# Designs tried in a protein design chat: VH-VL binders against q6zmt9r679to764. Part 28

Target 1, 86 residues: q6zmt9r679to764
Amino acid sequence: DNLLHWLAEELSEENAESLSSTLPLRRSTIQLIKLKNPDDLTEQIHEFLCFWKKSLPTFTDKLRLLARHLRKIGRSDLAEELKFKW
Short names: E, the ipSAE of ESMFold2; O, the ipSAE of OpenDDE; V2, 0.75 times the mean of E and O plus 0.25 times the DockQ between their complexes.

## First folded at step 22 (VH-VL; framework fv_vulinacimab)

Design r4 (at its last look DockQ between E and O 0.75; V2 from the best seeds 0.00; counts 0 for: pae E 2.1 > 2)
Fold by OpenDDE, look of step 22:
Structure r4 (fold): chain C 86 residues (1-86), chain A 118 residues (1-118), chain B 112 residues (1-112)
Amino acid sequence: as target 1 above (86 residues)
Amino acid sequence: QVQLVQSGGGLVQPGGSLRLSCAASGFTFDDYAMSWVRQAPGKGLEWVSYIRGSGDETHYADSVKGRFTISRDNSKNTVNLQMNSLRAEDTAVYYCAKYDYYYGMDVWGQGTLVTVSS
Amino acid sequence: DVVMTQSPLSLPVTLGQPASISCRSSQSLLHSYGYNYLDWYVQKPGQSPQLLIYWGSNRASGVPDRISGSGSGTDFTLRISRVEAEDVGVYYCMQALQTPFTFGQGTKLEIK
């Protein structure tokens, strides 16, 4: 997912931690993703987002929901840009 | 304060049309989906329709599909339900509800009575 | 469509006593990330419905801890440890795993 990869590149480590804590993912899943990519923050974030996106019900507005998560972690700038790029 | 305020509804003959409106305030409207749920007199709740935050996807109960149309105006924080070809069995109190993609319908309007009768 | 079945449909309860409502779904409501898309709502007399429980076991804002939800997969339970007068109303379970969203028949809780 190119869009999610872009977003992953724009997020700091602090943002990543904040974001992961807001995503409804199993902690075990998060840990596995980190273990798989221990030295690649961007790929960790990308994997988080991809897994999250795939796990959502089909009727979910994934863009709006992701934007909500971004605003929640203080990245309203990315939320707006995401809407533009989506 | 988070709230939904409904308007519209009333009495209509079978085959007629009505438009319900729901005005939202107190939250980022387009972050959330909206739903309509109805309740026939003395009966339980029935989900009617759903619209995503962006408005680009809608869902309907089979009982209203092809007759009802849900829409939203995110610039005005409103969701509407256009009801055409109304039937007696559509008689109900209609509720608009804010749908959180995680939590469900956490905010409800006050309800609007729709009566379809000859 | 997912069929939701509640029991009992009528629940007379003595004040201070516990109450329990069962909800069964025709298919598993367990989502891939481990949460059940099962909500509990209550409609008190003359009021709009209101959310009580989401994801099967999480209390909505303002819901007292004497009200709890449990269960997973296809079997769910709403419990009220000590029924109070304010608990009178009709309780509904609802699945939101897929559209159409579907409600149980409702359980009318009354005070004996």
Scores: ipSAE 0.872, ipTM 0.955, lowest interface PAE 0.5, mean pLDDT 96
Fold by ESMFold2, look of step 22:
Structure r4 (fold): chain C 86 residues (1-86), chain A 118 residues (1-118), chain B 112 residues (1-112)
Amino acid sequence: as target 1 above (86 residues)
Amino acid sequence: QVQLVQSGGGLVQPGGSLRLSCAASGFTFDDYAMSWVRQAPGKGLEWVSYIRGSGDETHYADSVKGRFTISRDNSKNTVNLQMNSLRAEDTAVYYCAKYDYYYGMDVWGQGTLVTVSS
Amino acid sequence: DVVMTQSPLSLPVTLGQPASISCRSSQSLLHSYGYNYLDWYVQKPGQSPQLLIYWGSNRASGVPDRISGSGSGTDFTLRISRVEAEDVGVYYCMQALQTPFTFGQGTKLEIK
């Protein structure tokens, strides 16, 4: 969705590494996404976020959970903007 | 330390109402869902209700739907269970639990006894 | 609703010996892009329930290595490799894939 792509554009490679270390995704999944789009960091991050979102049951408060992770990696600015855009 | 402290239990007659409260401390309350689970005397655990961190979505077991209402006040770090039209079958110890979206119910309150008896 | 069935319901065990508890669900708990949404809880005498295992096999914080979970899809097992006195209690599996969340009937582990 548009919100996850916006976020992918705002995250640095360092941010993406930090975020992936806190999210419970398999390393093999992360590696597959990187192989799928080796030269497109934004698309890698976007696919990573989409996969993470799809891995969660429907009752999950995904906005709150994502904001929690963004605060944890030092991007509280994005966590606040996420609420404003969503 | 992460803690859930419950209050509001007691004795009530069939058809009556009771409100359970659960006060949270030691974590960012609105980042987590909250759940209620009950245990009738001599019986196993039964999930009762769930509320998302924002409070925008709630879920109920069929046995309590339409009679119980879960709510939260994120400014006071509390989750509540309003129980109406109580029946003898609702007699149980009620637990509140912090629901981590990844890990399930990782912190539980001490339990509150609700007795529905004539 | 997803039905969770535990076996055995009563489990007397000798100290130091292994214990094994089976949990079967009426439908697969393996989510499309994720994990097995199966938790194990224990309720020790006089205590609130506490989380032991999430996603079928991952130990919660503070749970010793001698307690493990395994299985996938519809069939799950909790194993205690060497039972200690502190392990006495009632063990529950619970599916967390969809609401209503549902528990197994419980397995009462006792020292004989």
Scores: ipSAE 0.532, ipTM 0.879, lowest interface PAE 2.1, mean pLDDT 90
ESMFold2 (binder alone), look of step 22: mean pLDDT 93; pTM 0.948

Design r5 (at its last look DockQ between E and O 0.85; V2 from the best seeds 0.00; counts 0 for: pae E 2.03 > 2)
Fold by ESMFold2, look of step 22:
Formats: sequence, structure tokens, C-alpha cells
Structure r5 (fold): chain C 86 residues (1-86), chain A 118 residues (1-118), chain B 112 residues (1-112)
Amino acid sequence: as target 1 above (86 residues)
Amino acid sequence: QVQLVQSGGGLVQPGGSLRLSCAASGFTFDDYAMSWVRQAPGKGLEWVSYIRGSGDETHYADSVKGRFTISRDNSKNTVNLQMNSLRAEDTAVYYCAKFDYYYGMDVWGQGTLVTVSS
Amino acid sequence: DVVMTQSPLSLPVTLGQPASISCRSSQSLLHSYDYNYLDWYVQKPGQSPQLLIYWGSNRASGVPDRISGSGSGTDFTLRISRVEAEDVGVYYCMQALQTPFTFGQGTKLEIK
């Protein structure tokens, strides 16, 4: 959980938009999160990462999967930092 | 081109051991989990084992727990199934499969026959 | 363990006609109100299994539009709108929500 907050602080709005398009999240879920935190980008990102994490079965390698997504959006630097932190 | 090539099958006596190997190519191997699935002659599919991309977590069907060990070598792009204390009931074609965390087993190997007979 | 039950187990069909296969799970496969963790696979004669459908209704790459999945929770259906000769094989549903992963018994689709 502390790792997801750290990541939320490191992502720009452009990164968050790219990431949300590659994650299997419903558009309605993204809109609801934005409505709940309209002026707090970090909390928006943190909440949608938490929602994404909870949507996955427990056998999923969530950190490795997240690193894969970070590489897809051009943030390989964060993907490597994430791998180092776990 | 994504491909899984299996090796290591054969005939073994009850109580014996056998090691199956599965070599992966065409994708970033450690980004994906791997599974083994078996099919006894004339029967349906039975999931056997699963290993996460990092290798840090493994899961087994109850029927093989304690006897089979799944492992992976990410430097060689291989997943292996060590089968110990083999029984006649383990006779099957064994498939390795790439497990996408979102999409399930999207790529399968060609299968290898394991026959356990006295 | 989640028990998966398929019906029918044998499905003879006429070329060009529709086919449907039912799959029922002993527990809901809808996780966190988001996705149903149900896959469909086909094993064609002499071949390894191949993925057709994930999340109950999403087509895997290369699967034609005439093959579709539907349902939610515990009841799922695979439909082939117009059966072709290449559709011959054994179809399996599998729950991918929790280990041990479990398959249905299989449905053998044959051309009459």
C-alpha cells in the first residue's frame, strides 16, 4: 500500500491517463474516482491503483504486473525502482 | 513469435521420478506466470501447478501436492516440473502454458507424454 | 475447490447451425464486481488446447466473431453462431479466480 502511494506521487497526469488506458479498469470507475477527489491528482491515482490491485486474484504477481504497465507507458525508471523496493 | 517447447517425457515405474522442461521464446518470460496442465488418456484437462513470474509463489493441485515441484529459471527462459513418487494415476500428456495474469493460459506447449507403469 | 459443470458433454451439430455450451460454477466467478474469471478453451483433434474466451465474454486474439461468450456469476454460455468444420473439438470452461484452477468436464463438438 505504501508503494502504491509512493508511485501515485511519482506519476504525472499524462502518465496516469496512459496507465489507466492500459489497465483493465472500467471508464465509469475512473470517473467516479475523479468525482470523489476532483482537485487531488495524487489521491486520484492512488485510489485507482488500489482499486486495480483489489480487482486482481491473490495469486497474481501484482508488483511485477504493475512494473510491466509502467514500462508500457514509458516509465521504465519507475518500473525498475518498484522492482528494487519490493 | 511466442513459443513454448517441451521436453523430458517418457516411461517410468511407480515410485520413480521424472523432470519435465518447457523452453519459452518470443516474449518477456519473467513478466508472466507459467502453469502445467495434464490430460490423462481419454480424459479431460486437469490443472497441475502454477508459478509466478518472479518464482516467489507456487500453487499445486491437491493430487500432486508434496510430490511435484514447479520451478523456473528466468535466465534460461525455462519452467520445469519435478515429479517425484510417481503413481499410475499420473499417466497423462503434460502441457506447459503461459499464464497471462489478465487473460489466462493464452499460449500452450505441444504436450509431452508421461507414462507410469510397472 | 470450485466445481465447474458443463452441459452437454456431447454436442453433435449440423454445419451452418448454431451451437451453445453451458458452464456452471459452484461459486460466483465475479470478482470485486468487476470481472468474471472464466475462460473457455478448445482442444481440436490432435492439438494442444487454445484459449478462446477470457473474462466470460472477451475473445482471445484471432478468435472469430461467430464465437462468443456470455453470462455472469455462476452461469456462462459459449455460443458458435454458425458451426464450421474447423470448430470440431472438445470445449472446456475453466475458472481462473482461485487456485486450484478447475476445468469443466469438456464438451465434444462433432459434425453430424
Scores: ipSAE 0.515, ipTM 0.878, lowest interface PAE 2.0, mean pLDDT 91
Fold by OpenDDE, look of step 22:
Structure r5 (fold): chain C 86 residues (1-86), chain A 118 residues (1-118), chain B 112 residues (1-112)
Amino acid sequence: as target 1 above (86 residues)
Amino acid sequence: QVQLVQSGGGLVQPGGSLRLSCAASGFTFDDYAMSWVRQAPGKGLEWVSYIRGSGDETHYADSVKGRFTISRDNSKNTVNLQMNSLRAEDTAVYYCAKFDYYYGMDVWGQGTLVTVSS
Amino acid sequence: DVVMTQSPLSLPVTLGQPASISCRSSQSLLHSYDYNYLDWYVQKPGQSPQLLIYWGSNRASGVPDRISGSGSGTDFTLRISRVEAEDVGVYYCMQALQTPFTFGQGTKLEIK
């Protein structure tokens, strides 16, 4: 997912931690993703975003939902950019 | 304060049309999907329609497909339900509801009565 | 379509006693990553419906601890540990796994 990869590149480590805390994912899943990519923050973020996206029902407005998460962690700038790129 | 305020509805003859409106406030409207749910007199709840935050996808109950149209204006924080070819069985109180993909329908309008009768 | 079946449809309860409502779905509501897309709503007399429980077991804001949801897959239960007068109303389960969203028939809780 190119869009999610872009987003992953734009997020700081702090943002990633904040974002992961808002996503309805098991902590164990997040830990496994980290273990798989211990030295690649971008890939960690990309993977948990992809995982999150895939976990949602098909009718879900994933863009708006992701934008909501980004606003929640103080990245309204990325939320707007995401809408533009989607 | 988060709230939904409904308008429209009323009495109409079979085959007629009505438009329901729901005005949202207190939250980022376009971040959330909206739904309409109806309740016939003395009956249970029935989901009617759903629209995504972007408005790019809509879903309908089979009972209203082809007759009802859900739409939204994110610049005005409103969701509407255009009801055409109304039938007696469409008589119900109609509710608009904020749809959260995590929490469900966590905010509801006050309801609007639609009566289809000759 | 997913069929939701509630039991009982009528639930007279003595004040202070517990109440339990069952909801069964015709297919599993458990999504791939361990969330059951099952909500509980209550419609109190003369009011709009309101959310009680989401994802099967999470209380919505303002819902008291004495109300709880449990279950997974196809079988769910709403429990009220000590029924109060304010609990009178019709309770509905609803699946939100897929469209069309479908409600149970409703359970009318009344005080004996």
Scores: ipSAE 0.861, ipTM 0.953, lowest interface PAE 0.6, mean pLDDT 95
ESMFold2 (binder alone), look of step 22: mean pLDDT 93; pTM 0.951

Design r6 (at its last look DockQ between E and O 0.80; V2 from the best seeds 0.76)
Fold by OpenDDE, look of step 22:
Structure r6 (fold): chain C 86 residues (1-86), chain A 118 residues (1-118), chain B 112 residues (1-112)
Amino acid sequence: as target 1 above (86 residues)
Amino acid sequence: QVQLVQSGGGLVQPGGSLRLSCAASGFTFDDYAMSWVRQAPGKGLEWVSYIRGSGDETHYADSVKGRFTISRDNSKNTVNLQMNSLRAEDTAVYYCAKFDYYEGMDVWGQGTLVTVSS
Amino acid sequence: DVVMTQSPLSLPVTLGQPASISCRSSQSLLHSYGYNYLDWYVQKPGQSPQLLIYWGSNRASGVPDRISGSGSGTDFTLRISRVEAEDVGVYYCMQALQTPFTFGQGTKLEIK
């Protein structure tokens, strides 16, 4: 997912931690993702975003939902950019 | 304050049309999906329609497919339900509801009565 | 469509006593990530429905601790530890796993 990869590149480590805490993912899944990519923060973020996206029902507006998460962690700039790029 | 205020509805003959409107305030409207839920007199709740925040996808109950159309105007923070070819069994109080993909329908309008009768 | 079945449909309760409502789904509402897409709503007399529980066990804002949701898969329960007068109303479970979203028949809670 190119869009999610872009977003992953734009997020700081702090943002990543905040974002992951807001996403309804199993903690064990997050841990596994970190273990799989211990030295690549961007790939960690990309992977848990992809995982999150795939976990949602098909009727879900994933863009708007992700934008809401970004606003919640103080990255409204990315939320707006995401809407533009989607 | 987060709220939904409904308008429209009323009495109509079978085969007629009505338009319901729901105005949202207090939250980022286009971040959330919206739904309509109805309740026939003395009956339970029935989901009617759903629209994503972007408005690019809609869903309908089989009972209203082809007759009802849900739409939204994110610039005006409104969601509408166009009801055509109304039937007696469509008689109900209609509620608009804010749809949170995690929490469900956490905010509801006050309801609007639609009566279909000859 | 997912069929939601509630029991009982009528629930007379003495003030201060506990109440329990069952909700069963025709399909599992358990998502792969461990969340059950099951909501509980209550419609009090003369009011719009309001959210009580989401994801099977999470209380919505303003919902008192004496109200709780439990269960997983196809069997769910709403519990009120000590029924109060303000609890009078019709309770509905609803699945939001897939469209069409479907409600249970409703359970009318009233005071004896």
Scores: ipSAE 0.866, ipTM 0.954, lowest interface PAE 0.6, mean pLDDT 96
Fold by ESMFold2, look of step 22:
Structure r6 (fold): chain C 86 residues (1-86), chain A 118 residues (1-118), chain B 112 residues (1-112)
Amino acid sequence: as target 1 above (86 residues)
Amino acid sequence: QVQLVQSGGGLVQPGGSLRLSCAASGFTFDDYAMSWVRQAPGKGLEWVSYIRGSGDETHYADSVKGRFTISRDNSKNTVNLQMNSLRAEDTAVYYCAKFDYYEGMDVWGQGTLVTVSS
Amino acid sequence: DVVMTQSPLSLPVTLGQPASISCRSSQSLLHSYGYNYLDWYVQKPGQSPQLLIYWGSNRASGVPDRISGSGSGTDFTLRISRVEAEDVGVYYCMQALQTPFTFGQGTKLEIK
């Protein structure tokens, strides 16, 4: 997904750590993603977001939920930009 | 202070209409879905309808599909349920609920009684 | 539709004793990557329902740790380790995996 990859490119390591603490991903899933791509932060973030998205039922407003997470980690700028990339 | 305050219940004849309203405060309204759940007298809970935070997607129980319409006005922090072609079996207390996409219905309104009777 | 079946439907309990309520679904509620979309609610006398448990075992805010949820897939259990007077009410499980969302029939917990 182009939007999730764009977002992965815009997040720093600090942002990624904050985001992973607010996303309900199992620790084992996070660990496997890091082992699979140990030095590719963008790919790690992209996979976090993809697994998170797949964990949600189809009726979920995933864009708004993601924007909520971005605001919580201090990236309201990305939350607003996300709305415009719909 | 998260709060849902309901209004709009009452007595109507079969075939009539009512509009229920639910006013939200204390949270970012459009971050959350909203749901309606009803409870017939002496009976259990029955989910009625759901609307996403954006308002772009709605879902209905089969028993109300085509007769009830859920809507929201995010500028006024309200969710509404338009109930048309009412039947005796629609008699219930109707609750609105904040739907957290992770937790489900984490905050409920006080309920409003709808009675459909001749 | 996912059918939710609770047992028992009536549960008289002595104060201070444990209580257990079973909920079974006609389909697995375990979604991709390990989430069970099963909620528990209680409706105390004269009150609106309130959330107790989400994702099968996660306690909602303000719910005491003597109330717990367990299970996975199609079989779920709500347990109260020591029943108190304020636990009186009707307990409902609900699947939140797919619409239409569906509740169990309810279990009325009362003090003997």
Scores: ipSAE 0.622, ipTM 0.900, lowest interface PAE 1.5, mean pLDDT 91
ESMFold2 (binder alone), look of step 22: mean pLDDT 92; pTM 0.950

## First folded at step 23 (VH-VL; framework fv_vulinacimab)

Design u1 (at its last look DockQ between E and O 0.73; V2 from the best seeds 0.73)
Fold by OpenDDE, look of step 23:
Structure u1 (fold): chain C 86 residues (1-86), chain A 118 residues (1-118), chain B 112 residues (1-112)
Amino acid sequence: as target 1 above (86 residues)
Amino acid sequence: QVQLVQSGGGLVQPGGSLRLSCAASGFTFDDYAMSWVRQAPGKGLEWVSYIRGSGDETHYADSVKGRFTISRDNSKNTVNLQMNSLRAEDTAVYYCAKFDYYEGMDVWGQGTLVTVSS
Amino acid sequence: DVVMTQSPLSLPVTLGQPASISCRSSQSLLHSYGYNYLDWYVQKPGQSPQLLIYWGSNRASGVPDRISGSGSGTDFTLRISRVEAEDVGVYYCMQYLQTPFTFGQGTKLEIK
């Protein structure tokens, strides 16, 4: 997912931690992702976002939901850019 | 405060049309999907329709599919339900509801009575 | 479609006593991350429906802790530890795992 990969590149480690606290993912899944990619934050975030997106029901407005979470963690700039890119 | 205010509805003959409107305030409207739920007199709740925040996808109950159309205007913070070819069994109080993909329907309008009778 | 079945449909309760409502779904509502797409609503006399419980067990804002939701998969329960007069109304479970969203038949809670 190119869009989610872009977003992953734009998020700091602090943002990623904040975002993970707002998304309904199991902590165990997050830990596994980190273990799989211990030295690549971008790939950690990308895989995290891909897992999250894939887990949602098909009728869900996934990108708008993601934008909502981005605003919640103080990254309104990315939320707006995300809407622009999608 | 978060609020949904409904308008429209009323009495109509079978085969007629009505348009319901729901005005939202107190939250970022286009971040959330919206739904319509109805309740026939003395009966339970029935989901009617759903529209995503972007408006790019809609869903309908089989009982209204092809007759009802849900739409939204995010610039005006409104969601509408166009009801065509109305039947007696469509008689109900109709509610608009804010839909959260995690919490479900956390905010409801006050309801609007639609009566279909000859 | 997912069929939601509630029991009982009528629930007379003495003030101060506990109440329990069952909701069963025709298929599992369990998300891969452990959440259930099952809500509980109440419609009190002359009012719009209001959210009580979301994700099977989370209380909505303003809901007292004497009201709780439990269960997972296909079997869910709404409990009121001590029924009060303000609890009178019709309770509904609803699944939103997939469209069409479907409600249970409703359970009418009354005071004896």
Scores: ipSAE 0.833, ipTM 0.949, lowest interface PAE 0.6, mean pLDDT 95
Fold by ESMFold2, look of step 23:
Structure u1 (fold): chain C 86 residues (1-86), chain A 118 residues (1-118), chain B 112 residues (1-112)
Amino acid sequence: as target 1 above (86 residues)
Amino acid sequence: QVQLVQSGGGLVQPGGSLRLSCAASGFTFDDYAMSWVRQAPGKGLEWVSYIRGSGDETHYADSVKGRFTISRDNSKNTVNLQMNSLRAEDTAVYYCAKFDYYEGMDVWGQGTLVTVSS
Amino acid sequence: DVVMTQSPLSLPVTLGQPASISCRSSQSLLHSYGYNYLDWYVQKPGQSPQLLIYWGSNRASGVPDRISGSGSGTDFTLRISRVEAEDVGVYYCMQYLQTPFTFGQGTKLEIK
């Protein structure tokens, strides 16, 4: 959770839009998060990441999968930093 | 081009050992898990084993647990299945498959035949 | 273990007609906060299996629109709206919610 909050603080509004389009989150979940936190970008991103994490089976390599998403949205710098924080 | 090329099959006596290899190309190998699936002659598909991209976690079907070991070498883009204490019931075509965490087994190797017979 | 049950096991179909294959799991495949972890594969004669559908309803890359998946929880259906000669093969559902991953018995689709 703390690591996902760190990541949420490092992402811009453009990154958040890219991330929400690439993460396999239900549309209803995305809508609820935005309605609950309309003026808090960091909290929106943090909740996106938390729900994404909870949506995955336990055998999933979530660190590598998250790094893959970060590279896809153009944040390879954060993908590299992720390795040092875990 | 994403490709999985298998090797290492053959004929072995019961109680023997055999090592299967699967060479990957065309994708970032350690971003994905890998699985082995087998198909006995005339039968359906049976999942055998799974290894995470990092190699830090493995899973096995009960029918092979303790006898088979999945491993990967991310520097060589290979996944291997070491098969020990082989039984006649292990006779099958063995497939390696790229496992996308969202989609499951999206790319499969060509299969290699393992025959366990006296 | 999650038991996957397919029906029918043999499916002769007239060319150009629709086909449907049912798959039932012994427990729900709908993950908390997530999707149904159910794949469909086809194994055409002499070939390795190929992924058709993931998450119960999403087409894999290169799969034509006439092949679709539906259902949720424990009951899933694969539908081919117009069967072509190239569709001949054995179709498998598989759950990948938890290990051991488990396949249905397979459904052999044949042209009458």
Scores: ipSAE 0.632, ipTM 0.902, lowest interface PAE 1.5, mean pLDDT 92
ESMFold2 (binder alone), look of step 23: mean pLDDT 93; pTM 0.951

Design u2 (at its last look DockQ between E and O 0.87; V2 from the best seeds 0.77)
Fold by OpenDDE, look of step 23:
Structure u2 (fold): chain C 86 residues (1-86), chain A 118 residues (1-118), chain B 112 residues (1-112)
Amino acid sequence: as target 1 above (86 residues)
Amino acid sequence: QVQLVQSGGGLVQPGGSLRLSCAASGFTFDDYAMSWVRQAPGKGLEWVSYIRGSGDETHYADSVKGRFTISRDNSKNTVNLQMNSLRAEDTAVYYCAKFDYYEGMDVWGQGTLVTVSS
Amino acid sequence: DVVMTQSPLSLPVTLGQPASISCRSSQSLLHSYGYNYLHWYVQKPGQSPQLLIYWGSNRASGVPDRISGSGSGTDFTLRISRVEAEDVGVYYCMQALQTPFTFGQGTKLEIK
């Protein structure tokens, strides 16, 4: 997912930790992703987002929901830019 | 506080039309989908319609498909249900509900009675 | 469509005693990564429905811990450890895995 990969590149490590805590994913899944990519934060975040996206029902406005999560962690700037990339 | 306030409804003859409205307050409206659920007298709950936060996608129960239209105005924090070609079996209390993509329908309106009778 | 089946439909209970409601779905409600898209709602007399449980086992805000949800896949249970007068009403399970969203028939909880 190119859009999610872009977002992953824009998030700091602190943002990633904040975001991951808001996403409804199993903690074990998050740990596995980190272990798989211990030195690549961008890939960690990208996989987090991909897993999260896939976990949601098809009728869900996933990008709008993602924007909500971004605003929640103080990255409203990314939420706005995300809308333009939809 | 988070609140949904409904308006519209009433008595109508078969084949007639009604428009229900639901005004939202206390939360970021366009972050959430909205739904309509109805309850016939003495019966259980029946989902009627769903609209995503952006309004770009809608879903309907087969029982109302082609007759009912759900819409929203995010600038006014409102969701509406246009009901056309009404039938006796559409008689029910209609509820609007805030649909959280994780929790489901966590906030409900007060309900509006729609009676279809000749 | 996913068919939701509740049992029992009528549930008379003595105050202070436990209550249990079963909900079965015609297909698995377990979505990716372990989340069951099963909600429990209650409609108390003269009121709008209200959310009790989401994702099968998570209590909504304000719901007391004496009310709990359990189960996975196709079989779910709502449990009230000690029934109180305020618990009187009709309880509904609902699947939110796919549209159309479908409710169970409802279970009417009354005090004996």
Scores: ipSAE 0.862, ipTM 0.952, lowest interface PAE 0.5, mean pLDDT 95
Fold by ESMFold2, look of step 23:
Structure u2 (fold): chain C 86 residues (1-86), chain A 118 residues (1-118), chain B 112 residues (1-112)
Amino acid sequence: as target 1 above (86 residues)
Amino acid sequence: QVQLVQSGGGLVQPGGSLRLSCAASGFTFDDYAMSWVRQAPGKGLEWVSYIRGSGDETHYADSVKGRFTISRDNSKNTVNLQMNSLRAEDTAVYYCAKFDYYEGMDVWGQGTLVTVSS
Amino acid sequence: DVVMTQSPLSLPVTLGQPASISCRSSQSLLHSYGYNYLHWYVQKPGQSPQLLIYWGSNRASGVPDRISGSGSGTDFTLRISRVEAEDVGVYYCMQALQTPFTFGQGTKLEIK
């Protein structure tokens, strides 16, 4: 959770749009999160990440998967920081 | 071009050991889990083992637990299956597979025959 | 362990006709707040298995529109709307929700 809060604060609006497009969350879940926090980008990102994490089976390497997503959206710097923080 | 190339099969006596190897190319290896699946002659598919991208967590079918060890070397882009205490019922074609955490086993190797016979 | 049961086990079909394969799981494969962790594979003669459908209904890359998956929870169906010669093979469903991962028995699709 601390890592997800840190990450949510480090991502730009464009990063958030890229994440919401690539995370395998249902459209209805994404829209609910945006409606719940309409003017709070950091909280929207944090909620996206929390829902994403909860949607994955326990055998999933969530750290490496998240790093993969970060590299895909152009934030390889955060992907590397993530590896050192976990 | 994602590719998995397998090696290491063969004929072995019951109680013997073999090591299977799977070399990966065309993708960021440590981003993905790897899995082994086997198919006995004339039979269906049976999952054998799984290892996370980091290598920090492994899972095994009960039929092989304690006898088989999955491992990976992320610097060499390889996954291996060490098979000890082999039994006749382990005779199968063994496949390695790239495991995408969303899509499952999306790319498979060519298969390696292991025959356990006295 | 999650038991996966396929029906039928043998499926002779006429070229151009539809085909359907049923897969049932002993437990729900719908993960909380997520997707159905049910995948379909085909093993064509002399080949390694290939992914066809993931999450019950999503086509893998290169899979034609005439092959589709449906269902949720414990009951899933693979459908081929018009069978072609290249569709010959053994079809497997697999659950990827929890280890041990488990396959159905396989359905052998043949052209009659």
Scores: ipSAE 0.618, ipTM 0.896, lowest interface PAE 1.4, mean pLDDT 91
ESMFold2 (binder alone), look of step 23: mean pLDDT 93; pTM 0.951

